# Designs tried in a protein design chat: miniprotein binders against q9zu90. Part 5

Target 1, 292 residues: q9zu90
Amino acid sequence: MKTELEEEEEEEWRSVHEVLLIVLPYLHSLFELLSMIRVSRSLRDAIRDETALWTKLVIEPPLSSRLTDDILSEFSSKSAGKLKTLILRQCLMVTNKGLRRVVDANPLITKIIVPGCSGLTPEGIMECVESLSKNNHKLETLHINGVNGFTKQHLSALYTYLSSEGTIDLEVCPKCDEVRMIPSCSRESCNQKQRKCRGCWLCIPRCAECAVCLVGSDTESQEAACGNDDVLCLECWLVLPKCRFCNKPYCTNHSSRRHEIAITDAASRPSFECEACYYRAGTNPYEVDYQI
Key: E = the ipSAE of ESMFold2; O = the ipSAE of OpenDDE; V2 = 0.75 times the mean of E and O plus 0.25 times the DockQ between their complexes.

## First folded at step 3 (miniprotein)

Design a3
Fold by ESMFold2-Fast, scan of step 3:
Structure a3 (fold): chain B 292 residues (1-292), chain A 82 residues (1-82)
Amino acid sequence: as target 1 above (292 residues)
Amino acid sequence: SDEEQVNEIMQLATEYLDEARDLINKGDYETARELLDFAMLLIEWLAEIAEQYNDPRLIEQVDKILEEFNRQLDEVQKKMES
């Protein structure tokens, strides 16, 4: 009598809070938790709404760097196979084996969004998508920009696994014939006329912040602090915070690379120092070797 | 394992309340409110477990956490309304 009721109550409370017990103890500081709560509304909403927790998983910076295959596997296991949307942004520690474990445990997945997960390979993605296709559920969305090495043959095979209206964020660049992400351009002239700027990031110079093309324009590009020859349009350059020493800004995606200068009694201005200037430490920018 | 899990949730709830208190003191009421919303989920679960197992020690511990939660929530609400 009571034994059946006690078993049901035990199963109920374990299912409701088990995910919190597995994921949250792996956070080493309340700062990481605060960052998650502030930037991961989907995860916060999922925790508050159990139904959402079972159908959608979103991991974004700054927690991305802490996500291991083991943490991901435990969370996936507790979702009881109901996960439909998996979003992992810049999760560098996640491997092909980790992703495959999630896919095998969640055959109902229709969306895989793993941008910047450089620990993944084309072969790993192909195995995951092929595995899902065997379960008679059509994948609707596959975002894999930042996973290097996809070929045209990979891309052709991936489209056979997607629904007829399915989307992949990689395509064949019409200028270099390589498989790459082709950014959308918000420039009015490109939207109204033939898109002369249709090409990948390496073929077409674009603003690192807003992705507007910088070809066929009188607007001079300004250097970003991001490196890799990244440039910004003048509008974005003017509004982004700049390094105290070189006056170059980071784009929003690289803002975590700023070495912030705290406001103290000894400092009157809040600012940051870019990586290049920081590692130039000890060098006075006004000091010059004046030899006759 | 159950006792360890309950203690872990109690510790986490306390950490959320401590961090929310620090944010309230710094004037960041929006972030403090978000943390309190999350803490409420943990406190509701602890209260349910305390009632189901009728453990006087656990009931007392949960009551203390709930009292602090209510104090912080009232303070945040009053300051955000202002």
Scores: ipSAE 0.000, ipTM 0.151, lowest interface PAE 12.1, mean pLDDT 72

Design a4
Fold by ESMFold2-Fast, scan of step 3:
Structure a4 (fold): chain B 292 residues (1-292), chain A 82 residues (1-82)
Amino acid sequence: as target 1 above (292 residues)
Amino acid sequence: SDEEQVNKIMQDATEYLDLARFLINEGDYELARELLDWAMQLIEDLARIAEQYNDPRLIEQVDKILEEFNRQLDEVQKKMES
């Protein structure tokens, strides 16, 4: 029937709009959100008209190094006070004042994830979390690894401001008694929370790639090209791409340090040269390739 | 290689300019300005790399990107002031 077809078409548009509203709050980066605007006029219209689309703000590399307090404030303003999740990865220029402005403007925030934001301090984080607690919207998730200076006293106070189910990614290391991030270990024997495996990166040797503990006679490790005396478990070492000259791999987090060997390499897959081998090969200014 | 890194940065810069142009056309000048401000350091890095490579084609390509960046930034500033 004609009238039934017309009603079905209108219901389809309503259904599509509802799906977009569900999906958009779960986007992982500002680039993904902005890229989606380019794809669809309908999505573009939904983004313009719906403040709910800005309930999650994610800034990550390479954008993170360019993010200032003013830019952060302006982007968060799109949420019209409805921001619930703030994720800032490696945003070195963001300050306590910048974070506080976002928190004060968005009292509904339940998740603050700011790993590696070294411009922030424990005092700034404490002020933001306390402010949210006063507005009856207690924080559920606080990830602050890479923010320097947290003490056991800070950690105890933070838990009083979080919800009862609240989680913080910093713990007191049982080996050194300092406030540190303690990675989980995927090794089956470590499921029993053995003392030999539980500790921070400085107290327990771990694979740079998978964080599995390298404690005990059954564990084998090989040097990585990453520097800082990073080591890899044998399983990760075997599967990661290796430097053509020294046979050491980079972990995934340091893979950008690889010097890819261009067109003249006859290898069946892209070859690379690690930083140490690249610089050891001699002075770069007069390495002559006078090919036409 | 440095060449692969240059290509990646050029691609990123071009995508930023395209997205900023789209935002300007849609009338979202605030977001366009923020995006162009964020892209400024990529463009500065690109100019520095072009000088290091001494490649006439790369220098020409970078100059075109810089011209377009400045043109869009000027347009946004004028729109925001009106």
Scores: ipSAE 0.006, ipTM 0.197, lowest interface PAE 10.4, mean pLDDT 70

Design a5
Fold by ESMFold2-Fast, scan of step 3:
Structure a5 (fold): chain B 292 residues (1-292), chain A 82 residues (1-82)
Amino acid sequence: as target 1 above (292 residues)
Amino acid sequence: SDEELVNEIMQFATEYLDEARDLINKGDYETARKLLDEAMQLIELLAYIAEEYNDPRLIEQVDKILEEFNRQLDEVQKKMES
């Protein structure tokens, strides 16, 4: 039961800003954040007593660009040392020092998921994971793709710090012998994964949409609009919307590169042109002088 | 709609500024400053949302709230320093 003094401390007025600082790390979209603000008074009281919200911190785009080491420290302090899951996606300003402050304050962390956090280094990650390994709780999940410079020696050391069933999203590519993210092949018929389709994105051609391997003489591959010679499997190519001019589709991750064609009739099917076709549209007549 | 939600948050920011104004008028600069510090965090979030939505009208509305905030903050700082 709560003491009278504990009740008075818990009854202290909390601003909507304090509610936002508590819930922001646990919301997966800006829309969810906006929706929660509308019910902020009743939610403020509910969150005050909701221990589950103190165990997971999630920052994703578009919020990732706002996250500094100081803001991260503020957010993690709300967990009162109970944080178990830390997810920071594409948080470019977070540094080794910032991550270390969170880890030191939260010894119960079992999941660190920091994809695309290019401000972090292998040395910083190693120090954080080593620090956690000194506690009775072993790290279970470590996702560090997009952090540059990991070596095979780093990877070996990380496995000694993780739980026996722990997972790391970086592996030694069996084809190039570099430490890379190796996608899981979604092709059910693939029976020789270790020899044919086990490899990083640079060693094995894969569908940009579904990651199915495109290795072999009988494998269908279709050109994507994404650039960098990205390809798609036939199944994904057929389903994805295509450029009006070159008939190449973008994968979902590159769909923001579409130049939407402004159609005055709103009932018409939506259409777009890819970057290459858009920039080609203003060609000089003297540069287009060939007849077939 | 998202627009309705953002407008509702904008109303919250305005209410915070109105309460701070009342406190300034009563000479309670210490409480007003605390409330303005909290309002700044919400206004910063609104500015970020307005930029993400790239809505010129929304950006204009947020700018007006920020102008009023800056006027009140300057007034409080001058009174507390003197």
Scores: ipSAE 0.000, ipTM 0.155, lowest interface PAE 12.0, mean pLDDT 71

Design a6 (at its last look DockQ between E and O 0.16; V2 from the best seeds 0.00; counts 0 for: pae E 8.1 > 1.5, pTM O .769 < .8, placed apart)
Fold by ESMFold2-Fast, scan of step 3:
Structure a6 (fold): chain B 292 residues (1-292), chain A 82 residues (1-82)
Amino acid sequence: as target 1 above (292 residues)
Amino acid sequence: SDEEQVNLIMQIATFYLDLARYLINKGDYETARELLDEAMQLIEDLARIAEQYNDPRLIEQVDKILEEFNRQLDEVQKKMES
């Protein structure tokens, strides 16, 4: 019984061996093994693809830095054309071609959420959305904040391709008239539709952590370690861990910039140094000083 | 090259484990289990490649992948039982 199964496996290895030129002895065996892996995966995927198993694909930090167009294509292929929701957060290596491959393979997509994917362009997004529209499909959700260069003309065209109740997370800022993300505000006084804090991050000061507006005579702001004049509301500032030298906290989005202190306190949370303090206080004893 | 192909397979396997870890942390154990099941054959095949060529660096890299895979699989199984 097992010998018959072993013969079938050996024949499968041989049947996929289509390389004509092999120069190194171990190269032949490695190719056969890789071919077996490929065939096994293909057969497994064909069985799984009969179902709508993979209708949602979500990739978020810290995984985002590892996502290439090829890996994205591999993952989306499991949907067998039935992917409905694509969420890629801060996937800097994903290109217009990578996104287009997913869209072309998955014509049923209703949600594209690609915030902070700066490798994408307005032209690439337009082509993907237009392609979906041509398949008699209406996109319901398009989140593209962090993709630079969208114009008012782009927004007008995008709305013609979306469903009548479709949403885009970019708007024309009422303060500067540029196409920007207008953040929601959780402040109690801002629950009204015509809130005073309606505006982009450049027009309205906001907490870097929670995005509450910092407008009004009774609002407070505290300096963040994030740089670029980033500020925090008092509530967030109090909770976030602070640099031991300057007492400024990073928001969660910039927490990776913290330089953890090698020595830890026995009964306290590990402390950190912000980048500015670390590079100022940290000295390499082997570094040669130069004067120019 | 074959080395580039092995590196790509290791990258894909690592990505499966990173995605499964993310889902475990969010409490989506069912989807995490599906991903780990999908990755199982790929990781087993990497282990065979490492053993066959007896490359200490490759063995070390694949052992780390196997350890994380088994750790995640055990965690998911325990949490789904609960």
Scores: ipSAE 0.011, ipTM 0.424, lowest interface PAE 9.4, mean pLDDT 72
Fold by ESMFold2, look of step 4:
Structure a6 (fold): chain B 292 residues (1-292), chain A 82 residues (1-82)
Amino acid sequence: as target 1 above (292 residues)
Amino acid sequence: SDEEQVNLIMQIATFYLDLARYLINKGDYETARELLDEAMQLIEDLARIAEQYNDPRLIEQVDKILEEFNRQLDEVQKKMES
């Protein structure tokens, strides 16, 4: 476990790495430079691990929509086999082959976090986990929510390779018996009997923003702009920005779908239109749909 | 084919610039500078290929990439100096 001093030294050292990479073409003899000065332990260790800067690769929206297997291979190659953490969020163009190439080149990976990567399959993920477990190495974290097709058999097999029961973000839903992500709930009544609302998104109505359950006589919900009948608890609904036409908010995860209204008057609150209202150009947003 | 290789280099260069733009917008100028330095070789390769093929549409796309690269370099340099 790192101390505060060692962490600060490592952060400063990574900055020195960056300067050295800029200066090296002009030095012509890095070996001779190091031999002429007394090399600190930190500098010497950093030079020997020149690729330490690339131990963590994180690709998220909006960039994730452009990540292909070939681009992923290019960026992961910068780690020179030292990659430890791979986080790909909603990388729809990444396939089993692309993930396998990264895993095969980086046997020290301890964290694979690939939520919403719908181009991956349970079989592809199993192969990667099996490959990583080969040399008595155990994956510490596996987040795979949004990869379709996981079964109880897949989940059981994955736990034979992992270091603890809580390392996978999927589990068997006690309500529908399917392998699903089961959100936690911060509602106080549920904390006393947390089993009461333990279930997946399909079995337990939940706020799309904070995941608190909406089961009970004292819960209120309002429709979100996100679609798919997503709802929000009253607390989240009150604080989230609303579409100026339909008064429905997006949850934070879908906030990029807002069509912002350009307002230069500092006294005016910022405003937006949701996609549904924006793309109904030439229609009255206050009309009720009475016709099929 | 050669066309597939040119397209791949262009995709990778564009992704470097998108990633660097993302980092600039988040205020991580030092990391953005590092990415731009790494992208320089790819952009030089694209410029050389565009001259070699003398294809007006390829030249136009490479010019757009070069313009964005230079804008990002200038932005990062000014922010790191302040």
Scores: ipSAE 0.012, ipTM 0.511, lowest interface PAE 8.1, mean pLDDT 74
Fold by OpenDDE base, look of step 4:
Structure a6 (fold): chain B 292 residues (1-292), chain A 82 residues (1-82)
Amino acid sequence: as target 1 above (292 residues)
Amino acid sequence: SDEEQVNLIMQIATFYLDLARYLINKGDYETARELLDEAMQLIEDLARIAEQYNDPRLIEQVDKILEEFNRQLDEVQKKMES
C-alpha cells in the first residue's frame, strides 16, 4: 500500500514526465532541472541508474540564456562524474570557472561543444583540455566557434593534447590567415581537399542553408530575411518559405523569427511575415517599403 | 535549502517562458500553450510557497512571472483565434 507521500511523488513525477514529452527537443536541460526539484529522492536515484540520461548534457537556445555557472554546476553534480558530452550553445553567462568546475567533476568528458559561449576564453578552454588530457584521457570533439580570441598559438597548443585533426571546429583560414570556422562545401565539384572555396565565412560567400559556396560567375545568390548579409543559393531559396510581404526566406536556423500568419485555408502554404515586415506593419500594414 | 529550491523553481519557470516564446515564434501554439499551462501551475505553487514564507521579494518576483506568463498566454490565444 503506497503511502500518501509516495502517491504525491508519483503524481508529481507524472506531471514532470508529461512536460518532458512536450519539450522533447530540450529534454536534457529540462529533465535535469525538473529532476532536481520535482522528482522525489527515490525516483531521482532510479533515474541516476539510467546512464544515458546523465552522460549527455545539452543546453541550447532558448534555455541557454539563463544558464549560470551555479546552475551548470548543479547539473554536473547529478551526473556523478559520468558526463561524456557537454553541449552548451550560446550560454553567455557561463565563465571559465564554471566550465572548469564541470570538467574537473567529469574527467571522462570526450565531447565539449560550446559554440557562441562568449563568456569563455581561449585560456579557459586550454585549462579544461589540459585537465581532461590527464591520465591518458583524450578529448575527441572540441567545438569552440564563437569563443573569441583564439590565435594560431592557441590552436597549436590545443593540438598537442588532441590526437586527431578535425577534433576542433576552428582552423586557420587559407584566405585571410585568421583562426575561424571553415565550412564544408556541399557542391560535388568542390569535394576536393584543396578546393578553391576553402575559406572562412568572411572570405567565401556561402549559402546560409546548405553551406554551398557561392563562388563563380554562375552562382546567383538571393538575400535572406536573416539579416547579417546572409545569402541563399537559388536551390535553397526556391524551396524555403518566403515572407508574404517581402518574399525573403529565413534559413532553417532562423526560422524561429517567422511570424506565422493564421492560415484560413488548410490548402494554403503556411505564410509568414518576417520580423522586419512585422515591425514595419506596425506603422502601415500595406506600405511595405521595399527599400530594405 | 528552501531558498535554493524556490530559486530553482523560478529558473524552471523562466525556462518554460523562454521555450514558450520560441514555440510561439515557430507557430507551434498548441505546444506553447501546454507548456505555459504547466509553467503556470509551477508558479502558482511557488506563489503559495512565497505566501507561506511571507517573503515580499519572492512574492514580487512570482507576480512578475505570472504577469509575463499571462501576457504570453494572451498572445497565444489571440493568434489561435485569428
Scores: ipSAE 0.018, ipTM 0.353, lowest interface PAE 5.8, mean pLDDT 78
ESMFold2 (binder alone), look of step 4: mean pLDDT 85; pTM 0.792

Design a7
Fold by ESMFold2-Fast, scan of step 3:
Structure a7 (fold): chain B 292 residues (1-292), chain A 82 residues (1-82)
Amino acid sequence: as target 1 above (292 residues)
Amino acid sequence: SDEEQVNEIMQDATEYLDEARDLINKGDYETARLLLDIAMFLIELLAYIAEQYNDPRLIEQVDKILEEFNRQLDEVQKKMES
């Protein structure tokens, strides 16, 4: 009962926090934000309790391109040292110094999730994790895929700094012997001790949506509209929305490349046009083809 | 993705307006007003995003949802007796 109650409270604060972070960069002051947030007493109360709101800091696209070390420092300072989870997705301008500043100010951090933050280096990550390990609140989760240059020696050292149950999203690929992200595979045959599909995205062909391996001659793969030789398993291909002109779907990570089409026929599903088809035709030809 | 995030906010705002409409039809103006207050925040957020990206389609979508919001708000205010 108590564990479930605590999880529900965290989820409520998480939703409010994410909306707040989207708005903050577009407003002149917190005063303007508070003027807009006349919505509910619970939302207003959550924002007033900055420490409760700021136990989790999440910055994702499109905000990622605007996040500088100074802005990150400002946001993390609102947590009053109580920040537990830091999630920065594709924050290219964040540097080792910026991340270290957050870590030094927030010794209770248990999760660092910084995928695609290519401005960070292995040395910077090592310093941050080591700093946190000097506190009794060791890291439980470290996601660093997209930070280039990690070696096997780095991974070994990182595990000494993490909690005993700590997880890192990088492993040594058994195929190429490089430090890579190795996706989990949900196929029943891959659930055995001998996983023939254990390998990184460069060594093993995988579905762009679900990461299931595509290493059999009996395994069907379908082209995705994502480009970069991305392929989908048949199950994901069937479920994902498809371009009306070429019938290729985008995976969820590339759904922003869709040119959405508003359809006035209530019986019809919303449809989209992929990037390649859109630019080939100029203006959207769906409006002409759909209208009878 | 940013487009996916905007679509989620737009969908949430629309769902709150749909629920508010149902409550207005049932005569529950107090609960309808609370949902309209939530929708207002989401619509204002979308308006700032639309201005920031200078996206004409998003600006048009925001204007349409704002018109529906204003219609429902006016109806609720007129039906609340002093």
Scores: ipSAE 0.000, ipTM 0.135, lowest interface PAE 11.9, mean pLDDT 71

Design a8
Fold by ESMFold2-Fast, scan of step 3:
Structure a8 (fold): chain B 292 residues (1-292), chain A 82 residues (1-82)
Amino acid sequence: as target 1 above (292 residues)
Amino acid sequence: SDEEQVNEIMQMATWLLDIARDLINKGDYETARELLDMAMELIEVLARIAEQYNDPRLIEQVDKILEEFNRQLDEVQKKMES
């Protein structure tokens, strides 16, 4: 005789196994099945320990733009209350209500990582973290960089709801006194606590690719094609692909802005044109007929 | 090779979507939904590889598969609501 909770866990476990049995007849070879298991850590873990499939939910670009509250709810429902880690990067359509549904359904969450999810608000985050703190399991990791409007009062309250070893990726910037993300810097001159680069992205110039600070007389900065006065350290600039016309590279996060140049020659290599060069050489808006 | 690995993952994701499409046509929305969840895991792996190597062709292929995934997911969601 089992408890109701044990029976529900077995039903979820069997569901995943049944899906695999349906897929197997459609695979062309055992090699393809083994490759799928090896490549998909979640699938491999589910086969080895079925309960592990949905303990971690990760949505990152380019999938982020498609994630709605309803889709998020569907994915989290597969965890049957066992979700431990929620990672949503740049999921602009996710709302406070959507996040709250996941948190209410998954009281064992220890990590919430939602950078760039601008549809969320401080009030929504506070409600989710407070809800989790009422259980015996306190949140260990909270990454909320890109959620606008956090105050010092919010930050103080959040630390009361986290575990004693809990970490938040927002701090009070020592230069502007605003709640900001303060990036880590790996530059050798910055390894000491009294480093000059302690500050947010608005107070300290940093490489758009690796976040290393660009302060000091020995720092070499190169202009990026990304816009917003973004700059790159020399090391990152040297390795990133560059615009054919202006020789400025995009950082990895903005690589989708490249306009590929069609090449028909057999010996040709792919190249791109940045947005600024494309529109500079492009259509004059005054030559377009605006019908009144 | 990395190219062979990418092709294998791409093929597997495509097959899962093809199977899900067949199940949707047969009215088995619950099983189709579970296959779409599995396809998402493979699409995520492909998206990570595309970003790591900054390969525009792979990014385009991933976007195409994601469009089909979203079409099927929307259809399943609407049918399960009715």
Scores: ipSAE 0.012, ipTM 0.235, lowest interface PAE 9.3, mean pLDDT 72

Design a9
Fold by ESMFold2-Fast, scan of step 3:
Structure a9 (fold): chain B 292 residues (1-292), chain A 82 residues (1-82)
Amino acid sequence: as target 1 above (292 residues)
Amino acid sequence: SDEEQVNYIMQLATEYLDVARELINKGDYETARFLLDLAMQLIEILADIAEQYNDPRLIEQVDKILEEFNRQLDEVQKKMES
């Protein structure tokens, strides 16, 4: 889970790096790169501030699937060793070797946020964090949820490499004793020394949208279209758009799975069909091949 | 995922066309042509996707972007010749 400040910062830089990821293979010269400053006001301002642009690198869906070790190395090389924040969301092709190249080239890194990067391993993460600890800088933030295989021994070793105020988004679940992400809960009853919601997503039912616990009230949970038995709290369910056929909403992270229905009348509200209803109709979309 | 990529490419192509229009109005035809060349590559990707999905809505959206692209390209060519 991200803080509101972290989410706002990530959103600001995401668009700039996404544009660069798409166009970078087509740039032949510095003149062409400078022409990019005219694309948008935000992009022009970001490019002119070299320090800001290359101090933080953010790659998120939908472009995360195209990020290779070589492209990552090329992007990070432009920071000239000044990269401080690395955010890679669901970058499935990035390997331990690719991440290590970035870390070795950028000893000032204080934040590594690599959620859902399943190509990485605990051993690779350990080597990167250990390498950074050999400098006078210590890592402040390490988000590694979705990287499989972390043990309690890995966690204790990681904390020896982090700053004293350092945070890791994995901890030992008090219910199952496994290394998991334990979401924070904003529910008032949980803040009043009732800790029923201290547990991972497998031990404690939670809203797929806001992560609030659904312990003690079956009436609060509403089925989501996301699958995996995902549920939503009533508040989130009420505000999210619903499938025309089953009346189940997607959480924001799965909104891209909506099959939008053409408006037959300008007076009709825009509507969508969820993935399950679409496949039930026996019509599947063809495979999409992006050539960039 | 795939639909999110389509929507992003659609938005980016539209942004390139809007900036190209501003550059044409300012007389910067070289940079406008550069952005139009990038927009064409994105439109070609969208056309391939529209063909694969066979989605009438997506085909219509691609056609609209292609029309705007051709209009801007014609204006650039006309201005460069003058």
Scores: ipSAE 0.000, ipTM 0.146, lowest interface PAE 13.1, mean pLDDT 70

Design b1
Fold by ESMFold2-Fast, scan of step 3:
Structure b1 (fold): chain B 292 residues (1-292), chain A 82 residues (1-82)
Amino acid sequence: as target 1 above (292 residues)
Amino acid sequence: SDEEQVEKIMQDAFRYLDEALDLINKGDYETARKLLDEAMQLIEDLARIAEQYNDPRLIEEVDKILELFNEWLDLVQKKMES
């Protein structure tokens, strides 16, 4: 879990970078927008003591789809080599070359967090980490879940480049022996000695909302509307809003897939229809308009 | 063009904010308030331009710029109150 301070900093960085990405179609260059921000000396001085402007770059959905290598390079150049934390979530257009340009320009980076950036490869990540290591700057945090193809040999090599307390969000799954992300389990009975819940999302059934393991308790798992045989623990299932027709809830990550119903009953939470029920109703032969 | 209009309005708004903050530092709150009012008028003009072109995406994008401007106004207001 992120600390409150880290969450506040990330929200501030998202706001700044969100505006920069939004205005790009209306400005000739990102450089001109950054120049306008810098022209405000008084505002810059007021903000400088409250923020670590340009030492942390955060791009998250829905803006992730707009981030190209060129835009990333422009943001990176404004850090003047001072960038320490790079967070790119689900930035599908970012390539190995784009990431490498940022790393080469910012040798002080201590955190690389690029979950879901499927345009990156293990080879590209290895080259970036090796480059940082050559300058006596050791990474403290490397989150690369969603970059496919890492092997145990890659993990061993990466740990030689990280600081002694360095962390990688991938490890060897004890169940399938593949390199995977292993979620933490908050269940009170699960500790370091509990082997049943140590495994990736493919090996261990887990709640789609809270990641608690469902091992050894089939009765606690409830079907989610999310698809892919996603399940929820009873506690999460009880509190999440449910489809009015099938009574299955979406997890929070899939809440945008709800087809909201305009009319809501008094004293009830907003009602919705899940995708499966919505499309089933649309193909119902009795809903087809026939000529009289 | 929309791009040129947005760029110019943003530059003008930031200029008024800078001048207002300098005046606040000097203790001239009356002139600072006038410049803040001018900055607010420019942002209102920006919102009106977005509505006039009736482009839902442009309207949403302008709203995000307005959110950032309001954050900066809040910083200036806190300085006025100190």
Scores: ipSAE 0.000, ipTM 0.164, lowest interface PAE 14.3, mean pLDDT 69

